# Ledger of designs, part 3: VH-VL binders against Carboxypeptidase Z (CPZ)

Target 1, 134 residues: Carboxypeptidase Z (CPZ), of Homo sapiens (Human) (q66k79r27to160)
Amino acid sequence: NPAGECHRPPAADSATCVDLQLRTCSDAAYNHTTFPNLLQHRSWEVVEASSEYILLSVLHQLLEGQCNPDLRLLGCAVLAPRCEGGWVRRPCRHICEGLREVCQPAFDAIDMAWPYFLDCHRYFTREDEGCYDP

## First folded at step 1 (VH-VL)

Design F1d (framework fv_firastotug)
Fold by ESMFold2-Fast, scan of step 1:
Structure F1d (fold): chain C 134 residues (1-134), chain A 123 residues (1-123), chain B 108 residues (1-108)
Amino acid sequence: as target 1 above (134 residues)
Amino acid sequence: EVQLVESGGGLVQPGGSLRLSCAASGYSISSGYHWSWIRQAPGKGLEWLARIYYSGSTYYSTSLKSRLTISRDNSKNTLYLQLNSLRAEDTAVYYCARKPYYDFWSGYSFDYWGQGTLVTVSS
Amino acid sequence: DIQLTQSPSSLSASVGDRVTITCRASQSVSSRYLAWYQQKPGKAPKLLIYDASSRATGIPSRFSGSGSGTDFTLTISSLQPEDFATYYCQQYYSWPLTFGQGTKVEIK
């Protein structure tokens, strides 16, 4: 599959795709993820206790319109990344950049900066590198 | 012990083709790294050429993409670089380099390099 | 393509000196997507720093990296005899990957 660049651990059980269990991400376009996630969380317990997951849940409640569900799905691509065939696929940077621009007025209204873990230059890759639309 | 060994260099003629090999030992090339070819002309700096992910996805330098093919053979644990239509400016030491497994999420820095193989293009 | 320019192109230093090498990008490479390498004559490059400031495994604490955006710095706090080499910066913000032209650190 040419859609997405991937990297999996060498011969490790943590490289195995697991079912996507996060209720927050139930409407994602995929059903499997892996550990460690893109933030190096090694289990569901760690993800659910993370500041990033809590922040995403709060922002989902506070933000309106097109920003709301798309921001959640973008966060899911980092916290519970798509796993297929034993590798992790990275979401498209241009989707992140477009969403950041759409969401900017809503973030400004609540006096909050765009989350660091969703910095479009960290975990997102270019279309010519085989990214996917989360 | 982790090791990369390049081979296939030597004297080649302008207009010909070049096929280089990079044999990996101490780990499997199918096991979650991405691999690049990088060259260095005598007395000059480093130039990135191509990469292949463990998934098989490839990417090439824009100036060389029509002349380059990167590939691998998982059964031989070996990477290859094919360069066609050789020119005198292709004279360089060619390196095989590996992206760190545990630093994948940190971007495309290289933790292991082969010793390099010298390619000289002249008549 | 992103062009990286290193300054100085060469410098002369003595053992024990503090050495500073600068890398400037033609456009922003974000806060993290820069690495530094050391290369000795006849040898392959060796990774020193990744993500602008993170030391690679086994690299002595005298090597440090800093910077963000377009301006990055590699510092060697107390130069040792084995540190005389050429140093390269590399960006991985955008394809194709690009390297700086190199900075040669020579003995005084």
Scores: ipSAE 0.005, ipTM 0.494, lowest interface PAE 16.4, mean pLDDT 79

Design F1l (framework fv_firastotug)
Fold by ESMFold2-Fast, scan of step 1:
Structure F1l (fold): chain C 134 residues (1-134), chain A 123 residues (1-123), chain B 108 residues (1-108)
Amino acid sequence: as target 1 above (134 residues)
Amino acid sequence: EVQLVESGGGLVQPGGSLRLSCAASGYSISSGYHWSWIRQAPGKGLEWLARIYYSGSTYYSTSLKSRLTISRDNSKNTLYLQLNSLRAEDTAVYYCARLPRFLEWLSYYMDVWGQGTLVTVSS
Amino acid sequence: DIQLTQSPSSLSASVGDRVTITCRASQSVSSRYLAWYQQKPGKAPKLLIYDASSRATGIPSRFSGSGSGTDFTLTISSLQPEDFATYYCQQYYSWPLTFGQGTKVEIK
């Protein structure tokens, strides 16, 4: 919708949308992403070789219950962010904060810290800024 | 199916405190849903009071924040509401209600309600 | 806090009538962050409409919601005997959640 494309959400950056092809993120609620991603990775090859992607894949396998698949989908929002109508969208901070609190006992049990790339204040925005549910 | 049953209502003196319970059955209160308390004075409309996220994070109505505490006990699958410094205006039916799962962006409507428990504040 | 004002506060209608209830927000709640509830005497509220226009599970097609921004409408296309109740709108664009004052639909 051309009129819809003229209205930019406050937390959206201009982007060219491409198909989402990361296997780890195949069940995300969206089908399009962009490069560079929020971590400034410029291609699928770079993402898959990144320490962040490797960590997300390991955590997906080690953690059970409330952290899977929700933690994986949160990671996908940063590594393969949602792209709609020429805008890259940032995921909601409150989702990140809530999931961190729920997952903290599971992380403590395996003696691991919450991942830095999922810092809720760095790549996530408020509801009033047009964030999306990852 | 999910059921919510409130308890702890009855007659309370002005200046006293109230602690209501909401027992959930059919699923776990820690399983990604959010929870709210709502009240309704006799013959009046609905007033939202407080919510607790699945994570334990809380939020309160602006006018009642200093007097309200919402909490939960996951092991008992039960939600609680504490209201202090009771006034006659706190006389109401108190409901607990479920909000959709935390993964639904800004989806904070109440899809399941308890039957309500009547609280009367009178001397 | 976002204030919701419903109009009318009460109305009298007959079975088969089209009933329209409006809800006006003191500031924009976007295109979707509004729900409608039905409450019968002595009972808990029942969710009718969420996301401004989506019917909740089990809600008959005669109930529809519309609107965006500050102005929203609940329509009952052909009022049935079981529809005599009080109806409330609720916004969830921002915390705290707020309800309209209610609209009572009475038998004419």
Scores: ipSAE 0.000, ipTM 0.528, lowest interface PAE 15.5, mean pLDDT 83

Design F1q (framework fv_firastotug)
Fold by ESMFold2-Fast, scan of step 1:
Structure F1q (fold): chain C 134 residues (1-134), chain A 123 residues (1-123), chain B 108 residues (1-108)
Amino acid sequence: as target 1 above (134 residues)
Amino acid sequence: EVQLVESGGGLVQPGGSLRLSCAASGYSISSGYHWSWIRQAPGKGLEWLARIYYSGSTYYSTSLKSRLTISRDNSKNTLYLQLNSLRAEDTAVYYCARAPLWFGELYRYFDYWGQGTLVTVSS
Amino acid sequence: DIQLTQSPSSLSASVGDRVTITCRASQSVSSRYLAWYQQKPGKAPKLLIYDASSRATGIPSRFSGSGSGTDFTLTISSLQPEDFATYYCQQYYSWPLTFGQGTKVEIK
């Protein structure tokens, strides 16, 4: 953290910001995302064709309101991460960890594991690194 | 042109069973959409009953779950609703309806509806 | 289940009037998981608005939707003779899907 030198948020990735067009994510608190996203999808069409996006849509239906909309918004923060000022904001790991704990009974009820793309150690960062709370 | 045509309605006796059909034309029911059955009692509002997902997964209204079975036959391009233990309060117009799919996203509003089939449960 | 309450249950209006129908949800359905339908006697419902504010194909611009969370509104800016009908809101945030009780728009 060089004093007075850094204008960039800590641990933020440089990115080109584009309009957020994913429909499951249109109620997010931000309007811009970036491509390639955190999973290296190159466009919103590729995201919508992805198994991760399909899984997120299916989970929204299968969980019958349990963990929703928090799980959906968490998935959105990974698949279409907040982009501001040319920097991508990774979602907070502690939010992922807390939600996983809350959602575990609902996942158990449908005999499904927590999604790999939402593994809290993959695309999430710490609060002291300027993470985004969806 | 997309069309849904319900059939199988009519007068049915209390305690009996009924199977409604919804014949789809102008598109394939296996093409990734999901479908619901919705009913409307005379002079009343709309009540959602059941859906079948593109994957074959089903979900039912909690009050009717034990008496309903939703199914489909892809080879006949037809949806079905089986009702068991019929009661007077099951008297309604029954609609089948399609929910659109944008690739990977399942919207649950209905862009196409059948014309409905009237079921009257009376002795 | 998410309960939807429409207000008013019925209203009387004249051609050219601005008509406003409200739909209130018992819990939040986010900013978009709400649709509006028009139903005329003896006919199936017709989709007017989806995602709270998006007009369905072929729906005249006088129909608009707004709102978020628990409070949603359907507005007809200048009522036409063909608009006398019953209007329903529907949430699709959570299963089971639920409809409002309906608002009947009648000739004054």
Scores: ipSAE 0.000, ipTM 0.514, lowest interface PAE 14.3, mean pLDDT 82

Design F1w (framework fv_firastotug)
Fold by ESMFold2-Fast, scan of step 1:
Structure F1w (fold): chain C 134 residues (1-134), chain A 124 residues (1-124), chain B 108 residues (1-108)
Amino acid sequence: as target 1 above (134 residues)
Amino acid sequence: EVQLVESGGGLVQPGGSLRLSCAASGYSISSGYHWSWIRQAPGKGLEWLARIYYSGSTYYSTSLKSRLTISRDNSKNTLYLQLNSLRAEDTAVYYCARSGYTLFGWNTYYMDVWGQGTLVTVSS
Amino acid sequence: DIQLTQSPSSLSASVGDRVTITCRASQSVSSRYLAWYQQKPGKAPKLLIYDASSRATGIPSRFSGSGSGTDFTLTISSLQPEDFATYYCQQYYSWPLTFGQGTKVEIK
């Protein structure tokens, strides 16, 4: 994506942007997110108490190094999606599909299914629709 | 204090295989860190080869995956690297190194403890 | 794979000089997934900086790291005799882990 584009991405939903306060996502390349998030969590307290956030932390430890480190940032893009200029940026489906392919043997090794909240067809969108690459 | 000592280097013939050992002391290799092998050819830079996680899960450099096997023996607190089909370009100092993890989910794949290295020379 | 390019490849400096080494990544490694190592001849690398800007335990305050995304910098504010060495950056954002080609800091 050409540097300096200010146009609303085709797949971005309108939103009120708030500061990114989620500790596990503090190293994300963006500083603002929105509520409700893509899972319809309404606040930071709800996200941090959620099974999805707990699972993301556990999976990161269990799968550390067996697939791209991007798995945590992929989860962050769903639980605390990038918000810029009043628009929510959905993460890229092709990044999700690539990570699932790389990570699948690691998930199989621990006898665990790919998480439902990271289902690449649920919260992810296409590159031609202006998706966010975490 | 954690210390790593590599062994098993020396002169090896082209087409042969090598098995390197890395003995860890001061810390259990099964405790939740992951451990890597890195090599450095004479006068060249560093190249990451493979890692093993405390659970036994492994990950390899794509270019060398077919020739590498990383393993461990928890009872001896020792890591191993097997490299097959040796070529002159495999001549290097081989290091083992430790990386950490965090309960909070950040990547900590930097190497905070390194062994002294063991030289492998592949020549007739 | 993420390629890391260090600049300069070598430099000559005097004790007391401020030395700056740059590491550029072929794609973003986020705000933190970069480390710096020091290697002296015949020795293993030693961790200096992790998470782009955090000094490892026991590392003197004259060493500092900065940067984010694709551009990172290691600074030695006042070069000491023991600092003549080769310095490497390393990314740990994506597998495989990759290192820069190294920057040799030599006596002027």
Scores: ipSAE 0.000, ipTM 0.526, lowest interface PAE 14.2, mean pLDDT 82

Design F1x (framework fv_firastotug)
Fold by ESMFold2-Fast, scan of step 1:
Parts: structure tokens; C-alpha cells; sequence
Structure F1x (fold): chain C 134 residues (1-134), chain A 124 residues (1-124), chain B 108 residues (1-108)
């Protein structure tokens, strides 16, 4: 059932904001993130040990630079999401969809599926729900 | 200035095949733009058919994907649309168009340059 | 798929008249992801407006676009003889790209 109230607030979850200290995400457009992240990792140690973070850190080499800067920031929006004023915000789904289209040939060339944690319908939301551009 | 010129239209019998060409000038099709094919049946509206990205990725209208193939030849700066298993309802003017790709980030765009079109008539 | 419905399907107007064409989306296309095209008889479509309100290069100032969300409008402030044409809206918010059915503008 997709219904819900038509005049709901923007998509935002209550959170305690902390400084963004993940090295792979240090150049993000924001300076604060939160735990748990969108994958429910509870600490920076858990994130850094995760297969998702390890994949994100080597995507440049695997895809030979194709879409890597864009894809890294998209991954950061899930692993170290933007946190402002006590709320965690969700990135825009249309950005995810565009990047997937651009990067799909590079993934196909190495026989790799688009990463499940970047499934555009899992952690991304619509513009009318108040998404942000990572 | 970028210009697109379609060719290859004509009369074809039901069940036949046809290959349309779109010659681009003033801009390299291997650059960052998307390129699309759109058709228009006589007296009807516009219908988007297929898109090819500069990297070679292709996208098709769900209803027509089994009968259409979009391709390109970068050395000739030319786009192609292969039409197979043609039916009377495929009779239309076929246009190629450049879809703007102004930023890696904002992916979906509008068509800023169109060719003059080429007529395909499917009739026995 | 997002459906675009244009109103009216056709209209007749005199030179100098203000003409308004509406495009309604079946779901929100955000604040900007809508374009308008003009197609003269026997010719290819020509981009008029993009991002809902931005006029394309070389398009006369009498053409303007407005709206957001689901309701969009193309306005021709003072109709000229060369404006006899069919006008189409197009959304590029989501895949697949879709067009409205068209509005035919006939000069009286």
C-alpha cells in the first residue's frame, strides 16, 4: 500500500549528529553525519569493516575511474548520511537512477551487478519528500 | 552549431525491416550528450522510442524494445535505428534528437536539437 | 509512467491575442522537469521552454512558461501569424520520457 498522508513532512529521521570523520567521505558537501547510518551500522568501526565501505573504497579501480567520483558521494550519502539539526536526510532517488544509467556499462563490463546498498528504491527518496543532492 | 539529418525512410512491407540513419555535424556524438529517436504517426502526437548514451548504453520504449535497435558509429558520427517486424501502425515520421547532458548529476533532460525527420510507410 | 494531459486539445485565436495552454501531470514532476515544444505543419518539433520557465535560445519573449508540481502553463502573450502550430509538453523527471497529446493553435 503506497498511500500515506499526501501532506506529510519531508523524509527525515531523528538523529544525533556527529562530525563526519570517514576518510573516503571527507570531501562531501556536509560536515555532519549520524549513527546508525542508513544500513543500520552502529559505529564508524562497523562501517569501515563493512563490505559496502570496502567496495566503495575500491570502485575507482574496479570501474577504471568511470563514475567513481559521483558513485563515491552517492555511497557516502548511505554510509555517512547528511545530518542537520538533529535529523538525518535521505538523498534524491533521481540522482541514484541517473548514476546507475551512466555507470551500468562499466559494471556490465566486469560482470558486476549494481550494488544492493545503492538500490535506488531502498535509501533514496523523491524530491517532493524533501530529498537532498549529495 | 549542431545539425542532424535523418535518412533511410521509405516504403516497406509488413514484416519487413528498415535501417534509419542520423548524420550529426557540428558536434561529436561520442561526447557527453544523449541521443534519441522519436516518432510521430500521421496526425498523431510524439512518441519516444530509444536513447543511446555517449558510452553506448541503450534504452528502449517498453512496448517496442523487441523490434528496435539503436546504435552508433563514432567514426562516421552517425546514429542508427533498426526497425524489425514492421506493422502498419509503425507508419510515422522518425526523428533523431540530441538530449542535453549538461551535468553528470542531473541525468534526465529535454531534446534541444532535432533533425528534419524521415518518413517510414508500412503498407502492402 | 507519468501521463501528461494538455488542455485544450485545440483552440482558435486572432493575431494579438493572449493564448494559454495547460499541461497536467498524473504525478509530480518536481518544480522544473518540464519542457515545451512547438511543431509547425510539416516540420520537426522545436524546443521553446525548458526547466518549466527557461526560454530556449532564439525563442521570442512572447513565449513564457510557468508552473510546478503537476500544473504547468505555456503562454503566448501576443499571438503572431507564425505561431500557428501544435504545442507539446514533455516531462523529464522520471523514466520513461513522456509527451502530452498536443494542443493545436489555429489563427482565425
Amino acid sequence: as target 1 above (134 residues)
Amino acid sequence: EVQLVESGGGLVQPGGSLRLSCAASGYSISSGYHWSWIRQAPGKGLEWLARIYYSGSTYYSTSLKSRLTISRDNSKNTLYLQLNSLRAEDTAVYYCARELYGSWFKYYYYMDVWGQGTLVTVSS
Amino acid sequence: DIQLTQSPSSLSASVGDRVTITCRASQSVSSRYLAWYQQKPGKAPKLLIYDASSRATGIPSRFSGSGSGTDFTLTISSLQPEDFATYYCQQYYSWPLTFGQGTKVEIK
Scores: ipSAE 0.000, ipTM 0.520, lowest interface PAE 14.0, mean pLDDT 81

Design L0ab (framework fv_libivirumab)
Fold by ESMFold2-Fast, scan of step 1:
Structure L0ab (fold): chain C 134 residues (1-134), chain A 125 residues (1-125), chain B 112 residues (1-112)
Amino acid sequence: as target 1 above (134 residues)
Amino acid sequence: QVQLVESGGGVVRPGRSLRLSCAASGFTFSSYGINWVRQAPGKGLEWVAIIWYDGSNKYYRDSVKGRFTISRDDSKNTLYLQMNSLRTEDTAVYYCARQGYKFLGYGSHYYFDYWGLGTTVTVSS
Amino acid sequence: DIVMTQSPLSLSVTPGEPASISCRSSQSLLHSNGYNYLDWYLQKPGHSPQLLIYLGSNRASGVPDRFSGSGSGTEYTLKISRVEAEDVGVYYCMQALQTPLTFGQGTKLEIK
């Protein structure tokens, strides 16, 4: 880094990029992901068997048309995060926050809390750190 | 909208001190390294100092080492330059400049993407 | 320290004609990552400096297409394809490869 690393490192953990193979995320705006994912799952088999993935599919069916349709893509950004140039890219926190606000009435209607793995302060980062819109 | 506003300049005698401030707004101040760049009357640009985003690293031009101290207060979105033992050669307009960032996939590049309007320091006998 | 040398130190051009400014570094600015750590700035009379070009050839946001940067290693060029009255000012190259960051002496562009 010429003149030193004076900028806060981007929200990009060094990673080996692999092809995105999770079927529910095939319409994501990117083609590459990495393992371990943001939840520390090490393979596609582990992701598909995870409680987070099962919860996402249940929420997708339960909230069909009652919430912003981007909820699935937000989940994909955590379970199969974008990978570019050897770095994992984190999705934008403000997108998560906006979606949570839009979806809050739908979650309230089914008496359910916003999922922990989609907590906007856990796996999401700021625009100035190179976040992307899932 | 990104803004940097310098203040604290003035006219002083050699050997005196001044503290410059740079008030930042319109961006996440704590995420960026910030520079001080000066320009003597009728002369070119001269880099003075940088402070990293977390305050952990500071670098200075050789001619100001030991006399100038760069610091930041992220709670106030403000950068400082404490200038001690001022010399006539320190007479200049002092700009604060943000170290911009572009992720390159194999590292990063830094450039001065935003500059303040400058504050004038005159050291005269 | 890396020394940056600009030429010419001043030039006068007729509006609509091209202008070219050269910048030489005492050491290669080509990093092992493949990028040239050379930036160009413009300071208009009475104004703060503004970024024009970064990494040798990349135009900064809002900079007109008539500005272009080229070169590699120790030899760099800033070209203005069709000079306009608002292009008057002093142009500086700067190496961002290592501290201390160093600027060229500046090239003053005037209109005939």
Scores: ipSAE 0.006, ipTM 0.548, lowest interface PAE 9.6, mean pLDDT 83

Design L0d (framework fv_libivirumab)
Fold by ESMFold2-Fast, scan of step 1:
Structure L0d (fold): chain C 134 residues (1-134), chain A 123 residues (1-123), chain B 112 residues (1-112)
Amino acid sequence: as target 1 above (134 residues)
Amino acid sequence: QVQLVESGGGVVRPGRSLRLSCAASGFTFSSYGINWVRQAPGKGLEWVAIIWYDGSNKYYRDSVKGRFTISRDDSKNTLYLQMNSLRTEDTAVYYCARKPYYDFWSGYSFDYWGLGTTVTVSS
Amino acid sequence: DIVMTQSPLSLSVTPGEPASISCRSSQSLLHSNGYNYLDWYLQKPGHSPQLLIYLGSNRASGVPDRFSGSGSGTEYTLKISRVEAEDVGVYYCMQALQTPLTFGQGTKLEIK
């Protein structure tokens, strides 16, 4: 209604939703994803063969017990993004920024930079753009 | 709903050929590797062959190498097994089975199986 | 090739009793990534096989929690805490680590 109109997200990616199949992401808060993913991978095979997925698997083992569960789910939001109602939804940038701050000492301890594909300014959006908390 | 339906089985004499088909529905066929597994009457399960999602990697049980060829037609969502120079030992129910999730954690598991098609090689 | 050996080959249980099936591999199925690449399948009479357990201990979708998988390396166990009539069939372990993929001989579970 004109007097009480709610805003709609100004940026949202349209997509065909498919079942979330990546086992590393089975505990995500959603059950549907889409292809291409945010890295423009077009199939599960391409995802699991990617350098990004290999790096996420390595970080899963190296950072276990520190920030690993949240880091893994953040990676899942990019490699197997949330899809609902025909739209791919991007995770909130502030969640990425908060996790990077928490995880930074662990990355420093293993002499590793924060991964480029998890750069909080690449695949993560603001709340005013309709983001979700992963 | 994931479905795999095999067809093309029959009764043939040794040395003849058969082509099995596996029609897939309910998932993105081109994104998954698919296996053929057989079971001789009253015997256990025996892996036969796999084809990877891109068709580039194909692996076979030693006893069928050079005689059987696995292939796929993603435009038809169909898997094939061309069986040449059939032997009585090839008599079995043939199942197609999907390799699940196809990520570094999933290995070569079989999450969905077809109903099977019967191949009888008899003289 | 990895050889899979199951024990026992047949098992008869009263409904409500527990059942255990063992599976041994000729080489370790524990990968450097920390996962055990062993699956358990059930084939009910007249039906296609179905996945019960994957990666050693994970239940497949729709599989009741009375089924559990355990073990590591070369020794694995499938346990059914309380056997029900619908559990009748042949149970197979399979190494899911490398081709050629290999199954155990199968264990036939029957209700007394």
Scores: ipSAE 0.000, ipTM 0.519, lowest interface PAE 16.0, mean pLDDT 83

Design L0j (framework fv_libivirumab)
Fold by ESMFold2-Fast, scan of step 1:
Structure L0j (fold): chain C 134 residues (1-134), chain A 122 residues (1-122), chain B 112 residues (1-112)
Amino acid sequence: as target 1 above (134 residues)
Amino acid sequence: QVQLVESGGGVVRPGRSLRLSCAASGFTFSSYGINWVRQAPGKGLEWVAIIWYDGSNKYYRDSVKGRFTISRDDSKNTLYLQMNSLRTEDTAVYYCARGRYSSSWYFPFDYWGLGTTVTVSS
Amino acid sequence: DIVMTQSPLSLSVTPGEPASISCRSSQSLLHSNGYNYLDWYLQKPGHSPQLLIYLGSNRASGVPDRFSGSGSGTEYTLKISRVEAEDVGVYYCMQALQTPLTFGQGTKLEIK
């Protein structure tokens, strides 16, 4: 029997899981999130008014499909993080770094820096700490 | 350090079975899709099968459908290829390669194992 | 299935000279997300394949800048600006747009 869902992942924080209600994140692989999110936003109203959410929505349009659409799902992992079994799950740093590499030409084309809230060292964790692929 | 190590190859007669294994280390195995790619002696690369990171999607080359089954055991960080009803044209070096094919989430084959040799002869 | 065709199938190059390999697909590899799903791999003698270029033009980590990929739709090119002895091997293009994933037949690069 795997210790999976019966063991707390090393970097997980305890949380109360709620339904995922951000429309931008409706195609995420999970149905539950939590508040505060990884940016310490405390409600859907705060998330929707945030500069990070606005930026994520704008980037989807500005990149014109030139970046793999996983950029949106990466943003969702921070703004509406996966909540599973009472734990907040952090996405994998190596996935963030790989996506940044793939998307860099598209960001360069629009003269834009990689978003700070998607800094791979801020909200993403190592494989040995139980990260997940967003 | 990312490593993929294949094993289970050998010499068998047509109609027999073999099970190949690919042991992964140095990364979170459950977060990646893994492929089997083969190469017949002196020939080019030929994609065989992929399994999605969560095991939900499996795709095969037509010539192996119904004979080969790809599977994974994330608790052991191991990928398998069960090969039934082997034919002489299945003779090849079999590589496992980390990668994920999806129009929405693509990773190229950035790490490959050293390969394991399968010889099917009468 | 998407058919991948490489040309030439073999070439011999003097060290320091450029080399160019073409890859043609039977269908466009341009996805609605704007990317061309074509990768380039190198298999050195006695070694496993290694990634060189992904999504048409992106150089993989650790790959020298003398390697470059270009093209879109159905026509792609891998260029080596100055061939070195360590570049000997077989080069393969691969489409990753749809299953089954398909490779070109390979281009053998030799040093004169």
Scores: ipSAE 0.000, ipTM 0.518, lowest interface PAE 15.4, mean pLDDT 82

Design L0m (from L0j with heavy chain R100P Y101K S102W S103E S104L W105L Y106R F107G P108Y Y111L; framework fv_libivirumab)
Fold by ESMFold2-Fast, scan of step 1:
Structure L0m (fold): chain C 134 residues (1-134), chain A 122 residues (1-122), chain B 112 residues (1-112)
Amino acid sequence: as target 1 above (134 residues)
Amino acid sequence: QVQLVESGGGVVRPGRSLRLSCAASGFTFSSYGINWVRQAPGKGLEWVAIIWYDGSNKYYRDSVKGRFTISRDDSKNTLYLQMNSLRTEDTAVYYCARGPKWELLRGYFDLWGLGTTVTVSS
Amino acid sequence: DIVMTQSPLSLSVTPGEPASISCRSSQSLLHSNGYNYLDWYLQKPGHSPQLLIYLGSNRASGVPDRFSGSGSGTEYTLKISRVEAEDVGVYYCMQALQTPLTFGQGTKLEIK
């Protein structure tokens, strides 16, 4: 029962890189991430208990052969974003848009909507702004 | 009083459809994932489907995929199961069961309905 | 799919004696967050299932302390220290680590 939630959040430019330890994201091309993540989860326990992470952990079994591992790596770029030198790298919007298009029939087949946390206009940025290609 | 009440069961022939409802009361329905669990006469419990608290994520047992559709109407505090192309193997008592609260979707069913009976026979 | 196997499938006990039911999973139910995603349910004759134990070892509200859950990974045990007449029914374990959620076959507890 920590008192840390009463403390003021760090400044926006005070990102701290930590080791990437999520099982579902172990094959990502980077080794460091940060908290809060792009969904404002503040710890590993919060991420692992989240509906977003649970969905991501199961997607490879539901959509096997269609867009795995690309979809999983896209989700990892949001839930455990790449951190290097204290800089957080937002994933590329065009990668999200392309993946949504090719995965749409597979999602429709299992009667599932494209995940809201992967809405391409929420946490993704443009290529000319230095986005990360997962 | 916190409760779940199922309805919509009945006797139908193979190939027909039924729509089950589960009415929730006494708690914030929109904060919970809800499941359908069935039990054939004299047999064990079998998980059928889940819908997450936000309504966007749904999972099904393989044998019902493409035939059953789970949905929810949070404005009416009601869960639905649309069952198409029914088979004799779908004969069971159908329970709705409240999953863990939204912050922890993994885990237990802490509230169960009374069940509604579906019989598929020719 | 994770397969859940219970043993024994039936058990007959004299009132006041202990009972023990085993549940094995085909893969570990221990998550990296430290929780074991295994739950125990009791279905009394003619009634809906009710939660007894959640996340391996936690007693649900209103469940007597004579019920206890233990285990981790792939092997779990439900124990009743002193069986009472009201404990008659079918006991099920369930894994909630991943979909599809799966139940054991059930263990029928009867009084001698």
Scores: ipSAE 0.000, ipTM 0.505, lowest interface PAE 18.9, mean pLDDT 83

